VHH binders against ORC1-type DNA replication protein 2 (cdc6-2). Designs and how they scored, part 2

Target 1, 379 residues: ORC1-type DNA replication protein 2 (cdc6-2), of Methanothermobacter thermautotrophicus (o27636)
Amino acid sequence: MKGDKRRDIRDILLHDETLFRNMNAFDPDYVPENYRYRESQMEALAVCIRPALRNGRPVNAVILGSCATGKTTAIKKIFEMVESTSEGVVCCYINCQLHTTRFGIFSQIYSKIFGHQPPETGVPFSRIYQTIMQHLASEKRALVVALDDINHLFYSKNANKVLYDILRAHEVFEGVRTGVFAVLSDIEFRYALDKNVDSIFIPQEIVFPPYTREEVFNILRDRVRVGFYPGVISDELLERITDHTMDTGDLRYGIDLLRVCGNLAEADASPVIGEEHLERALKSTGPVNLIHTVRTLNENEREFLRILADAGEDMTAGALYELFRESTGSSYSSFNRIIEKLEFLRLIDTRLTGKGVRGNSRILIPRFSREDLRRCPGF

## First folded at step 4 (VHH; framework vhh_gefurulimab)

Design s12 (from p4 with T100Y)
Fold by ESMFold2-Fast, scan of step 4:
Structure s12 (fold): chain B 379 residues (1-379), chain A 121 residues (1-121)
Amino acid sequence: as target 1 above (379 residues)
Amino acid sequence: EVQLVESGGGLVKPGGSLRLSCAASGFTFSDYAAAWFRQAPGKEREFVSAITWSGSTTYADSVKGRFTISRDNAKNSLYLQMNSLRAEDTAVYYCAADSYPYYDLGEYDYWGQGTLVTVSS
């Protein structure tokens, strides 16, 4: 008797009707055509790249803003616009959480230029570097590299080496033109730059402020317009998704929540996303995703979450570290690596305090409730 | 080669004042967060004060209002002005520096050898 309403795998796979006009619109890496509320930032990025289109050197930039303020989207969008305009500029986006070594970073640049990975066995860094820079010089192409979450390169002690290699390439390879967009989550963060790097970097600062609730609603509505057929979700339900998104402080949560709601409605053979789909999505996006993510964490990472959850409110990094050190005996460098990992895994957000609070320390914001965390194995 | 060298330690009476200096070499000091730690005989090393590259300061509760941390980037130097000294301030004081400005507590990349401060009557 469950025939018409049961979740049959065959029925799900063979269902001819879809709520999704374009499911890619709900991918966190999706670059929308209508990118609102970042016009001044886009203009500033364009000004930095413009000289490269006119046989000049790009201008270096430091891109500042807390997690999920649209920094990555803006960079990818301007890179797409530039490369669609000219073959004379190579734009390479690198996530430094994933690529922490000189070899790793330059392998990404190599792959972007040549369309395949360099040989891994028996090839020294100098050969890859030389191949890249000789190509750029001979083809008269400029290179712009976005180093997203560059803090990871400082932890790995590779930041100065990578920046030196990119920014000073023209000293060995005559005519090569390069620029770097260094992406940071902290406006008060300053680099421990070697003198030889500091003297040439000289970046323009581009700030990405947090989105307002109205801006979040409008961005989510834009994603609905692109991603769903008309009438699939009401503005009233979208307002509720906006409220939950504001509670998390992360736009990516709202975008993912829309994707989950659409999938649940489609699995139920519903032509619209209803209240029940949002209720189920809130439970599955929170608890199920949290359980899966928490399973990958080590004991120290779990202790971090327990301390933060037990506080029941946002904490400064310094305040949490005091408690964390008492429990684990861990160093502050180990503690900071946990912050970066948990932020990447979307378990916490990091925002800056004002001047005079623990040396411009970060505020740690949980993206989970105490009740949800307590439902996870080992909590 | 990175080096931090502390100076200014010595014997001082309770209620007295002392200024510690730390000279940095072998790196771009102005881009580093810097801190003072201390270690009393038979005790764990404890945080005293930190200063970010931007000049924002943090103090341990035990020294707030009595100690002042400062830096002079032109001289590659870190200072700790210690006023109203107490017997419990007796310790070896260490200068520390880290390339990450969020290091206001805990472990640092670079450490000095320490300078002894003795507060006794």
Scores: ipSAE 0.000, ipTM 0.120, lowest interface PAE 18.1, mean pLDDT 80

Design s13 (from p4 with T100F)
Fold by ESMFold2-Fast, scan of step 4:
Order: sequence, then C-alpha cells, then structure tokens
Structure s13 (fold): chain B 379 residues (1-379), chain A 121 residues (1-121)
Amino acid sequence: as target 1 above (379 residues)
Amino acid sequence: EVQLVESGGGLVKPGGSLRLSCAASGFTFSDYAAAWFRQAPGKEREFVSAITWSGSTTYADSVKGRFTISRDNAKNSLYLQMNSLRAEDTAVYYCAADSFPYYDLGEYDYWGQGTLVTVSS
C-alpha cells in the first residue's frame, strides 16, 4: 500500500538505522554456535575423528541426507572444534560442485595445509600429492577430507581416483593417516561406489533425517535472534515463513526469505518487518527467479524441462534422452551439455544409480514444480 | 604431447619368452606409477602387473612367478619380461601410467594403443 511513490535513493543509501545486528546470520556459509537437533550426528562425526587425535587413523564415513538437512553445517562445526583443540589433525572441507578434478581437490588440501595455492602451471599432480603426504608423514598429522556432494566427482569420473589417492596414501608414505567423509544427498547413490573402493573405504553410515516443522521454526528463530535486533519480526510472520519453507523442503529458502524481508524493510526505513515485506519477498524469491532463469534458455533447453516436468517424477538421463531425441533430433553430446548447463543454473540436480552403468545411469531431479514451470512464458 | 608407445609383441610358441617395452614421452615418467593390462578377444581388460615410483611391484595371480615388470627412468621406459608363456596369455597388452598406483582398477591417466601377443603352437 505504499502507492507509486519511490523512496529517494540518497535516503536509502544514507539510512544509518539497521535492522541487522549480524547480517552474516543469513549467509549460506554461516555456522551457528547454538547448533540444535543434530547432537547424535555430531557425536558420530566426533567418534570417527577421535582416533586421529590419539595417533590412530580416522574412521571413514558416508553422510546421508536430502538437501538442507544440516550435513554441511555439522561437518564444518566438528572440523572447527577439532582444529581448535589440536594442530595434529588437518580437516579439509571440499565442495565437489566447485572442485570436480583430482588436481582441484588436492589443490584445496594443499592450500589448507600450507596457506597458499600450489603453482598453477608446470607442476605435475604427483609433486603436489607428494608434498602433501610428505608433510603429513613428517609432522605426524592426520588428514580428514569431507567431500561434500561427492556425486559431482562421479559425474566427472574422478571419484575412484580421489578416494584411492586419499585412502591408499599410507601404502606409499609410511605413517600417513587419512580419512574421508563422503557426503551424499541420496541413499541410492552409495550403491554406485565401486566394490574395490568399498573394500578399502569401509565407512560408518551417518544419517541426517529431514527437520520437522517445529525444528525448522526454532532454527529460523535462532537465526532471527542472532541476525536481527529484538522486535524486528513477529512470531506470527515467522510461522508463515516456516510454512513457506516447509512447502519448499529447503531450510535455505526460509533463511533467504528472512534476509530479503530485512532488506526490504530497511529500504522502506521501517523499524519492523511487516506483512507487506513478506508479500514482496515471496514474489522476488522462488517462481520469479525461475521465470527469469528460464527466459535465458533456448528451445532445446526448454523442451528438456518440459519433458522432465511432464514426467512428474525423477527420470534417468537415458529415459529422458529417448523422448528428447524424438522431439528435437539432438545428439547425445548436445543433450549432455544441456544437463551440465541446467545443473549449473540450479534448475536440476543429478545423482548416480546403483544399476551397474556408472557414467550412463544418472537420475535427473527437477528443482521446480510442474505448476511453477507452467507459470513461465512459453511453457 | 603425452604418449605411451608399446613394442615387442608378436607370435611365440607355448613355453617361450617375450619382452614388451613401453616408451613414455611428454611427461616426467619417474614421477608416475606404471602398469601393464591385457585384453583377450571377447573378454574384459584385466590387470597384469604394476610398479610404483619407488620400484615396488605387484602381480596378478595368473602371471606371478612368470612375468617380471621393471622400469628405466633414464630411458623413460617400462618393461614386461614374459616367461613360460601359455595360450591363455594371448591378448593385446596395454601400457598405463598414473600419478598414483591403481593396481586392479584400470583407471589410469595415460594409456598406450596396445601391442598384440599371440601364444600358439
């Protein structure tokens, strides 16, 4: 109800009153001090790392749970706790969506140990690998590597090599102690691990179940207490944000809604987040972002999304390609480039099946509903 | 740029001997582990033998005691000495190199084109 009046941009820029006590509380990378509802998972992670603090090998783990179940937060939290108590254990968190190559993974490990990037050109992988493992052996340090969203390493065909390089380092470098935490968004994906990898990996399974509505509300309330000044948002509005978060199945959506609501209220020079700010945030978050992203796609990429949406369920890449080829006449190479692009744009997720054909048995998971896609122009 | 080239394959009688060579170019061979794999017609590729940077060796049970893997880093070369050859040893033999030893996986960074070994009376 603020009509067509636009606030003076200078007034917005010069506004010295902020609703945010700590804006970092709404960042995707924020790790809360009061981490609730994951005590048993934190204990299980601690048990896996504990032998490394006692001159033993860490225990490998497979960390299972759907998107936004607190897996990344729990790993980062336990790693901070371990490194704050001992320099004898190196804890390296790697996002495999960003680092898909053997060289990329070990460059992250190198940087964690030495505080700088390895030389970009002219150095073979073996030299970086040797430098890392010789350091760990000579300094009697253990290494724990969390490979978050490890399915991306399987898509790039680097998973077996990376796992062997980490887990078998002791065969070449005497006294090296290593462990891997493999993070998976889908329980079916664990059966895609090669039998030869499973024989040396032997992981403990740690499951992160979905949060309940009450747990989601309380987590969002904790973020409000850290991130906003008292009284900025009512519990009634927070309940509504919780409802929208539950509808998406993604806790990050609720956290981002809070950030957007705060920014909109601040731009209005409002001391509180009101219903009008939530209504505007809902229009800018979710389907509007989908509409904008889909608008940038060509006809073949749009046809891919139509076929996937019309299936009403997750599809194998092979099954979708058969339908896609009939509609477009496109090559399999062209089809694979579309998968890579749509995954990069966060329109789909992919996972591997345990059905024997590793590189050719991908499941395609839409990050949108059919109804949301049909609200987009041209669908 | 990176290349592995096998040589020394041919026809040999059962009980005979043959020496395979693999010439490496375009990379620092001494920094790499190396292996021999083989593939018989209509069968899967199988591991034969591997050698690490330090010279530590591993052999498949089917060739242990008959085959010897060795390397010459000054010549950027890998060798496979094959003794007491059997008809079952007939296959295309492949040279492979990797920055880490993958004894039984077959997942190596670099591969040669292969050399045919036929053991027949």
Scores: ipSAE 0.000, ipTM 0.365, lowest interface PAE 12.5, mean pLDDT 81

Design s14 (from p4 with T100E)
Fold by ESMFold2-Fast, scan of step 4:
Structure s14 (fold): chain B 379 residues (1-379), chain A 121 residues (1-121)
Amino acid sequence: as target 1 above (379 residues)
Amino acid sequence: EVQLVESGGGLVKPGGSLRLSCAASGFTFSDYAAAWFRQAPGKEREFVSAITWSGSTTYADSVKGRFTISRDNAKNSLYLQMNSLRAEDTAVYYCAADSEPYYDLGEYDYWGQGTLVTVSS
């Protein structure tokens, strides 16, 4: 029943009236059928994989672009197309923010091939690796691994080891055919590659430029058409969401705003998303890049950020470590590893003190506000 | 406690040969990658050769065709056979083992104390 009358929560739950035609359209993992504005990038990815469909090796690629320029969506879409075409190519997408170890990465590859996880304890890495490579050789299957946000592997010093293990597998396991898509955000990683990895990698470079405002609006409008019933959101309000999305530089932020607005309107028993729903969503959603990055951090890394945010200003490493040690009991070496990781993730900047300060003092500069951090789950 | 002990260093004339040995203890040597590094007087430490736990080998360009790295897992030992030695090969040679087991390359946390090789006429 439609009308100007508001309903209570019980009525909403029991009578199942919804604004969502398809809520999956607002999921971070959703891959649209019509993937506009990335046709040349999709073609380049297809060219890299094409040799694997013809008993050759895939061409390695470096995929460059700032956060949320459609890199992940393009990779998932081409992988789906390839696997729907042939069982002879295994396409494995790995988020390196979540899987930072060699064991973790090869466990994801194992799971993709065999449909179950390897034993987590008592099994050496070599056994998992050999099982994977022997299967690929015996079944004459190629392997393409996308290492999304490979920066996390460089930080953990596992990137060269993982790349070596994948790219040089054919030297030990006759007939194995492998390729890597290394995904990065504006970092030239060539100088971080070991000589024995650099010589075999030889990637094709694929650049994902930022979307224009018009392109962002049209992509969000496509999600609205799939995800909401007609008339749920006006083009005027969608323009406002587009403006906020452009300010963040992250398309995922706009998609998440649409989901949150829809949920808030539905909770209010409103037949449409209004300005008040957007205002509330803006206060709760926060920057998607910060939220996703913080979600991958362990408790000690999160505590580091809490201490820094609570100071409200730049801190010396020594001053922060004193507070950090009291709350975590961590060593200075562990603390330094956190600084290196958070700087690499662009959550903090570091600066050396110039004059009038003893020794090698570092100043830690947060790239987030206390308010932004407190919008993240668990803060 | 991880221990690496090098031996076999000494004085040799140009064109001569030496075999370096490294005895490993305190860990399951067979599971780890191992390497030889060297440090000449007044220079930084440089990579010479590496061998994975599975036996795959890598060599610095300066030693390719002259040096051979090998391992004997039953004896927990690493070897470097050095042939056609040159004056520029004069250095302290260090045995190193990787920080992690199984296909772990490029990161060495366990080091020996070194053995001196002098190539002089």
Scores: ipSAE 0.000, ipTM 0.189, lowest interface PAE 16.6, mean pLDDT 80

Design s15 (from p4 with T100R)
Fold by ESMFold2-Fast, scan of step 4:
Structure s15 (fold): chain B 379 residues (1-379), chain A 121 residues (1-121)
Amino acid sequence: as target 1 above (379 residues)
Amino acid sequence: EVQLVESGGGLVKPGGSLRLSCAASGFTFSDYAAAWFRQAPGKEREFVSAITWSGSTTYADSVKGRFTISRDNAKNSLYLQMNSLRAEDTAVYYCAADSRPYYDLGEYDYWGQGTLVTVSS
């Protein structure tokens, strides 16, 4: 019998929050009060939105930076500041990893404006769009849409359609004022824009450079100050978390490591996060993380992974769907929900076909090997 | 069953005009984007023009100002008005539509059989 015994469920539920002063500090959606190292980026975003507060059109922006350079945090922070200042500007943040279709994007905009989702079946897309734009025109409200990870819209070839429909709404609905903040990690997005979109988009470029190691350490230390009681984690251990964060290039990894370490220390009834808690947290990022992730998947999602792994190479979505439909009988809509979920879980990547292909299609790239998948229960 | 059927192709002299039509059936055409592509002998298939469900249009640089894409949702039809035709416009023209409004994989899912346009003196 190992010391890794299951705890009683009631004991887990009733456990006092002894290490965490504020667990929200470690949430992906947390917006810090003291947002350091992004003052010039915040000022540039404010300049883009400012005309909308004065009955003018917002300025479009391209927000460029590698993953987790503070782009999402900056956008959410400026949107909160705008919403606290005026109801005359609708600020809509959309994660394009989750919403890859024109209907999905405009359903998010609809929900932001009206406080409820549009009817899912029997309603044409054009009705949803007209309802949004007529509201904006009649109420004299500006719309600013942040399309975060817009690369996913390019992978689905919906980016130009969505951008066109937002940016050219004024041509059909007089007085409508719209702007887009396109968030991307790849500078090549400009070359993927259609001429009719490129001519009207004309964005300001706002660059979010990578954080230095010193900046990462200080940001993580700020999260520790807010989220944990004093003395819960040493600077020496935080330096190690910083090193691992730098290796990944993703600040979110370091923030999540702090959360996992805190939970493991609490489970051990430890008053501090120790070396052993970090070592156990780090193990969850390897093949063990794949095992835990696939355990949460249903049979159809697992079948998707089996088909992709058995191919031993990248597959088009169309090719995989034919095999998937034969084995599961599932609809194309169910299939696409699986793609979105597995991409969100970092089990697959997607991209458009390369230069010279007659059409664009979505290619599915596995982030695991067949051998890795065989180590998972039920595969 | 989804179908796209092109018509209106033929032989035309340089500087002439031609109107292509595409009849859509088996899906709600008004909810979807549609496009025209062409393939010249010995060349890759190239994009010509697209129109969204909202009526927003996109044109390849080679045809901008000469071609006009339009749609008639009541008739489930897509059109391409081609003016000031050149020898370089000689190709098989294909109608394409995206039939998956809630899930788009970045590809036009449905294609017609094509219609031949020959521009020669």
Scores: ipSAE 0.000, ipTM 0.148, lowest interface PAE 18.8, mean pLDDT 79

Design s16 (from p4 with T100W)
Fold by ESMFold2-Fast, scan of step 4:
Structure s16 (fold): chain B 379 residues (1-379), chain A 121 residues (1-121)
Amino acid sequence: as target 1 above (379 residues)
Amino acid sequence: EVQLVESGGGLVKPGGSLRLSCAASGFTFSDYAAAWFRQAPGKEREFVSAITWSGSTTYADSVKGRFTISRDNAKNSLYLQMNSLRAEDTAVYYCAADSWPYYDLGEYDYWGQGTLVTVSS
């Protein structure tokens, strides 16, 4: 507390939110009314779902784009529009980073349809699945499932089973109409589909390109207009926040940085966000994508990243394993599973030395700096 | 411990019938797809028939109309009724089960040890 070092915690908690008109504008789940720069993507999503509103089957889609290009926002916005239009279409958004099993995915679908969780014990998967599909058939409702970060389902080896269960339900439950919006940041997904899934999926490809700096500035300015009272932050400081956001490639970083700046200014009883609040926020925040991904890692996976960050880009897998074994006692098979997981999560890259034909030495390349990693919880 | 145990194989004359059984233990069979495969001496293993968790069936063209696959979830059992047997049906028959609830023509999670069926005079 810079201005009053004896300010009671209750004073901080009860402080009038004079800087914040609407804190929800800085929430990761916030869906803005004015969603610009994605008109063609919104139209493509609408074209895919439109047949479901007219007793037809929805068109499957693969939604491609790097982290924080507005994919999740666009899906939530179209689902809201569809559900406000008709009760005949069930729109289910699932974050596959949180729900990695068939049971977990279908429990989310069940909860969306029935308004309560299915029984957690003593009920086989088949019964939950039957209950969902029988309801859809009897009520003549279509189902559209968005599988956000579907890469996590591929890593858990559940993606093909989940896609099969949704897309081929009509083969067992006559008249059931289903579609999937598979959301991913990497095109390598296309080579991981089983032939029996690939033959029925046949998705439309919808690309979300990276935002330009001008677009990022305007999006952040829109969030400022909704979330803060007029005059709380200058365009000059917002330009600086935009520059830092562009450096990370993640729009969520800029949105979170605005929230942190507002909280720091409010704690200082300042009516405006100043230069000092931005400097303090920059010291406490890291890349949102890296922080979010690192939160899901266990202690051995985190130790792997610490060793790699301290050793630099030229470290071989063998050299890293020797250090990793000394600190964790882990087997080489456990170590290789960590490499596979971290590569899949796009935290590291691997390459072979020499011609590569016979499995020469692997080089591990971090996709993060040591500084970025040290801003993450537990590092 | 997960196990599949086949029974009912034997010697039968051309035109005869046999019923193969497969007993599943150590897992919830009702949630699984199941299949029959066969391997004749000196040949690759081939698909015969599959049944989904819900009872939907598929058959290889060589056995359509002659063989019938069925399941009894209360007894954790899979069956193959083989009618109008031919010399070409002579093979070791394998029971297979997959946590994938629908039929697949690919590799299955669990396999039995096989039961010999010989069709000859």
Scores: ipSAE 0.000, ipTM 0.166, lowest interface PAE 17.6, mean pLDDT 80

Design s17 (from p4 with P101L)
Fold by ESMFold2-Fast, scan of step 4:
Structure s17 (fold): chain B 379 residues (1-379), chain A 121 residues (1-121)
Amino acid sequence: as target 1 above (379 residues)
Amino acid sequence: EVQLVESGGGLVKPGGSLRLSCAASGFTFSDYAAAWFRQAPGKEREFVSAITWSGSTTYADSVKGRFTISRDNAKNSLYLQMNSLRAEDTAVYYCAADSTLYYDLGEYDYWGQGTLVTVSS
């Protein structure tokens, strides 16, 4: 009926017993101490940064792999190790899906160095840039910038300027040492990256392959060991969570399932996670990558996805626009901008029927299921 | 004056490769979606491939996996790399540009004059 909505909220909040030894172990941003199955990638990243610890320039890298292959975790882990070893290297991780402008990128670098945001008004970009580079030169510090999902900078037409500004700073500021880790979830952009930056970037290529089922199970078991008290979940239930994780292709889904199962069991005052908690979690937890992407969308973009999902099959853009116009009143120009954005975000694919003139029908192909979309907040 | 000029066509043997180029002038090419179309003798024009201003690509089923569309906004140029060519790929190839930043389901605004590709022994 209404499930747990009938429980006393105060009793839930004030419950003293917990299954969680460390709830942070199940956070998307958690960086595990025991980071397995990426030893070669970690070594390659260390080799790239090592010259910076010896008064040399960092080696640039292109980091390749589909979503949730451990790229972000590896970068954050190596950055933590480097900064704990030396104050002479500044390591800055930037999510390019959130920061798409030159000002935005360098504001993140500024904040990492100085501990506060630069002034938003009345200060030209050149002053922020000079402040950063003069600090690095005077303090003899190297800078390593990870540009996660850098294809968003190509979409915003800022990639070349950002890369040139970082990589060529030494030409204006004597002794500045910089490097870039360009992270790509969409491998087709690798050629565009090489072509646009040619001789200045010259990156090492570091590939993050998908995890095997055995590796996924062991990673999830490591999170259980850190995050829960002993005996909270059986290996049999963990095997089932592993199977569901493999079906999604996203390790973060399994980690989030563990968090949700723990919260449901705790709300039930159960000392263990049972089959019933997993069943309820599966109904409430969607694909983590889809959830994160959908959260950034506006109401019209979300309505587009709802209409496409409700069709249950591929639709022509014309057919979807008729329904979309009825729901939103939006122009065809606005509708086409949504198609481009969702295609860029890899939520949909498009295909033309092979007729160029007049009968040019575009087919919209969803990269998500109706059920998966409904598990996302706000759907 | 707005112009699209195709080049790179010619005679090639089955299984061979050709790279078509399209040079744009008189407009800001980087603001346009662009496409390749082809027309065999006695047939209507058919869609081959399209690329948005951001670089997203779409291919007709008949060429998917064999042809690659690309653009160079600095050179105001559109390209079509054609591999594993077949006799049925014989056609006049046309470059087209759409003033919409995104693909339009209608006709393209600007068209080139075409370049002939012949695939035969």
Scores: ipSAE 0.000, ipTM 0.107, lowest interface PAE 23.5, mean pLDDT 81

Design s19 (from p4 with P101V)
Fold by ESMFold2-Fast, scan of step 4:
Structure s19 (fold): chain B 379 residues (1-379), chain A 121 residues (1-121)
Amino acid sequence: as target 1 above (379 residues)
Amino acid sequence: EVQLVESGGGLVKPGGSLRLSCAASGFTFSDYAAAWFRQAPGKEREFVSAITWSGSTTYADSVKGRFTISRDNAKNSLYLQMNSLRAEDTAVYYCAADSTVYYDLGEYDYWGQGTLVTVSS
């Protein structure tokens, strides 16, 4: 085993010389000034919001594309542009992986409007809802809500309630104007809308196609120009980071690789990012989407995935349940709820092994590599 | 007793069309999501198309643009209009129904017996 050759920890923390011109460029929530390859999508979003600037209702949209496609960046950028143009439109971005309840979602809307959180206890949902809608009506402000990864609301069975509450507000609060941008990372996601929601939603479809390798390289190069001083990383190393990014299908992985490489080079007091820094970064960053999804899981759900990963092949639900019951003591009903949740989160697929079989002859197929799962917290 | 009964299968030439029907009984069909699956002899059952209780539709890539799923809640019926049929579409087609609107389409509570579709010249 080779000993630690890193600099003194205090020197690392207090070192004045930095490779980073702007560390913010590598943050997941960073919105670049120059946003390329999404001009038609930006125009479509602008067309949806434009009526709100003219005392009309915004047009609803369904935004489709994988996590590598820049959907979140485009939404945040158009929201910033709209709010800098007019105080008459409130734009609220909500990550539905984090906020899955009516109370949680409307608390985010409340905070965006009023600049502080509503009380956590003693205030019913109806009071928060009324306060929001009365404000919008009295101030003649439109509301546009982006529900990112809205599939999590469908899984939690709150999607129809949330959509109804936003889209039907005008029926109770005269003059309220609202719109929803529903964002889906899985183009094949299955969902059902209540008849009262389906009839009023009527969204414009905006597709974010996958970036090409050349586009990914150029986007990462743009982040390098903003985030690092000139000469910190070669185009050859950036090509390699691009290849690894393409393998994951997630642009955020490449951005995070750049951040980690910069930090490792800085810790080594290197004026440039070298091959050794990239090699070390590749061992620590892991698959971003899988890590975020797995973080939402409870202990029993994680144990399910551990057993499946350790099997080394696809398992029947019955075979996995026997092992799962030994580890957790859980009932078959609880086990089935975990299967349902993990399928909706797109962590596993299920196939039937026979015609007319009900439940107990399903094959469980992981949607992740076993190596990638082992890089996740708690695995 | 919950029953799903498929009909409309048969022999058709490549490029032809067929309309499959599924009659539901023993439950309130309008409260259920419904789907079509197919299985060729000796192969795994594969998803074809689904329709939610509200009418929202989903299609497998292999049939998108050629097949159309629809429902008639007043008649407790599910339909699959199949156009531009290919030899690869030859399979037993199954109707399925599920009581939850947020269900994964891979797992359905109720299944029909199936109807054979043969695409051959």
Scores: ipSAE 0.000, ipTM 0.095, lowest interface PAE 19.6, mean pLDDT 80

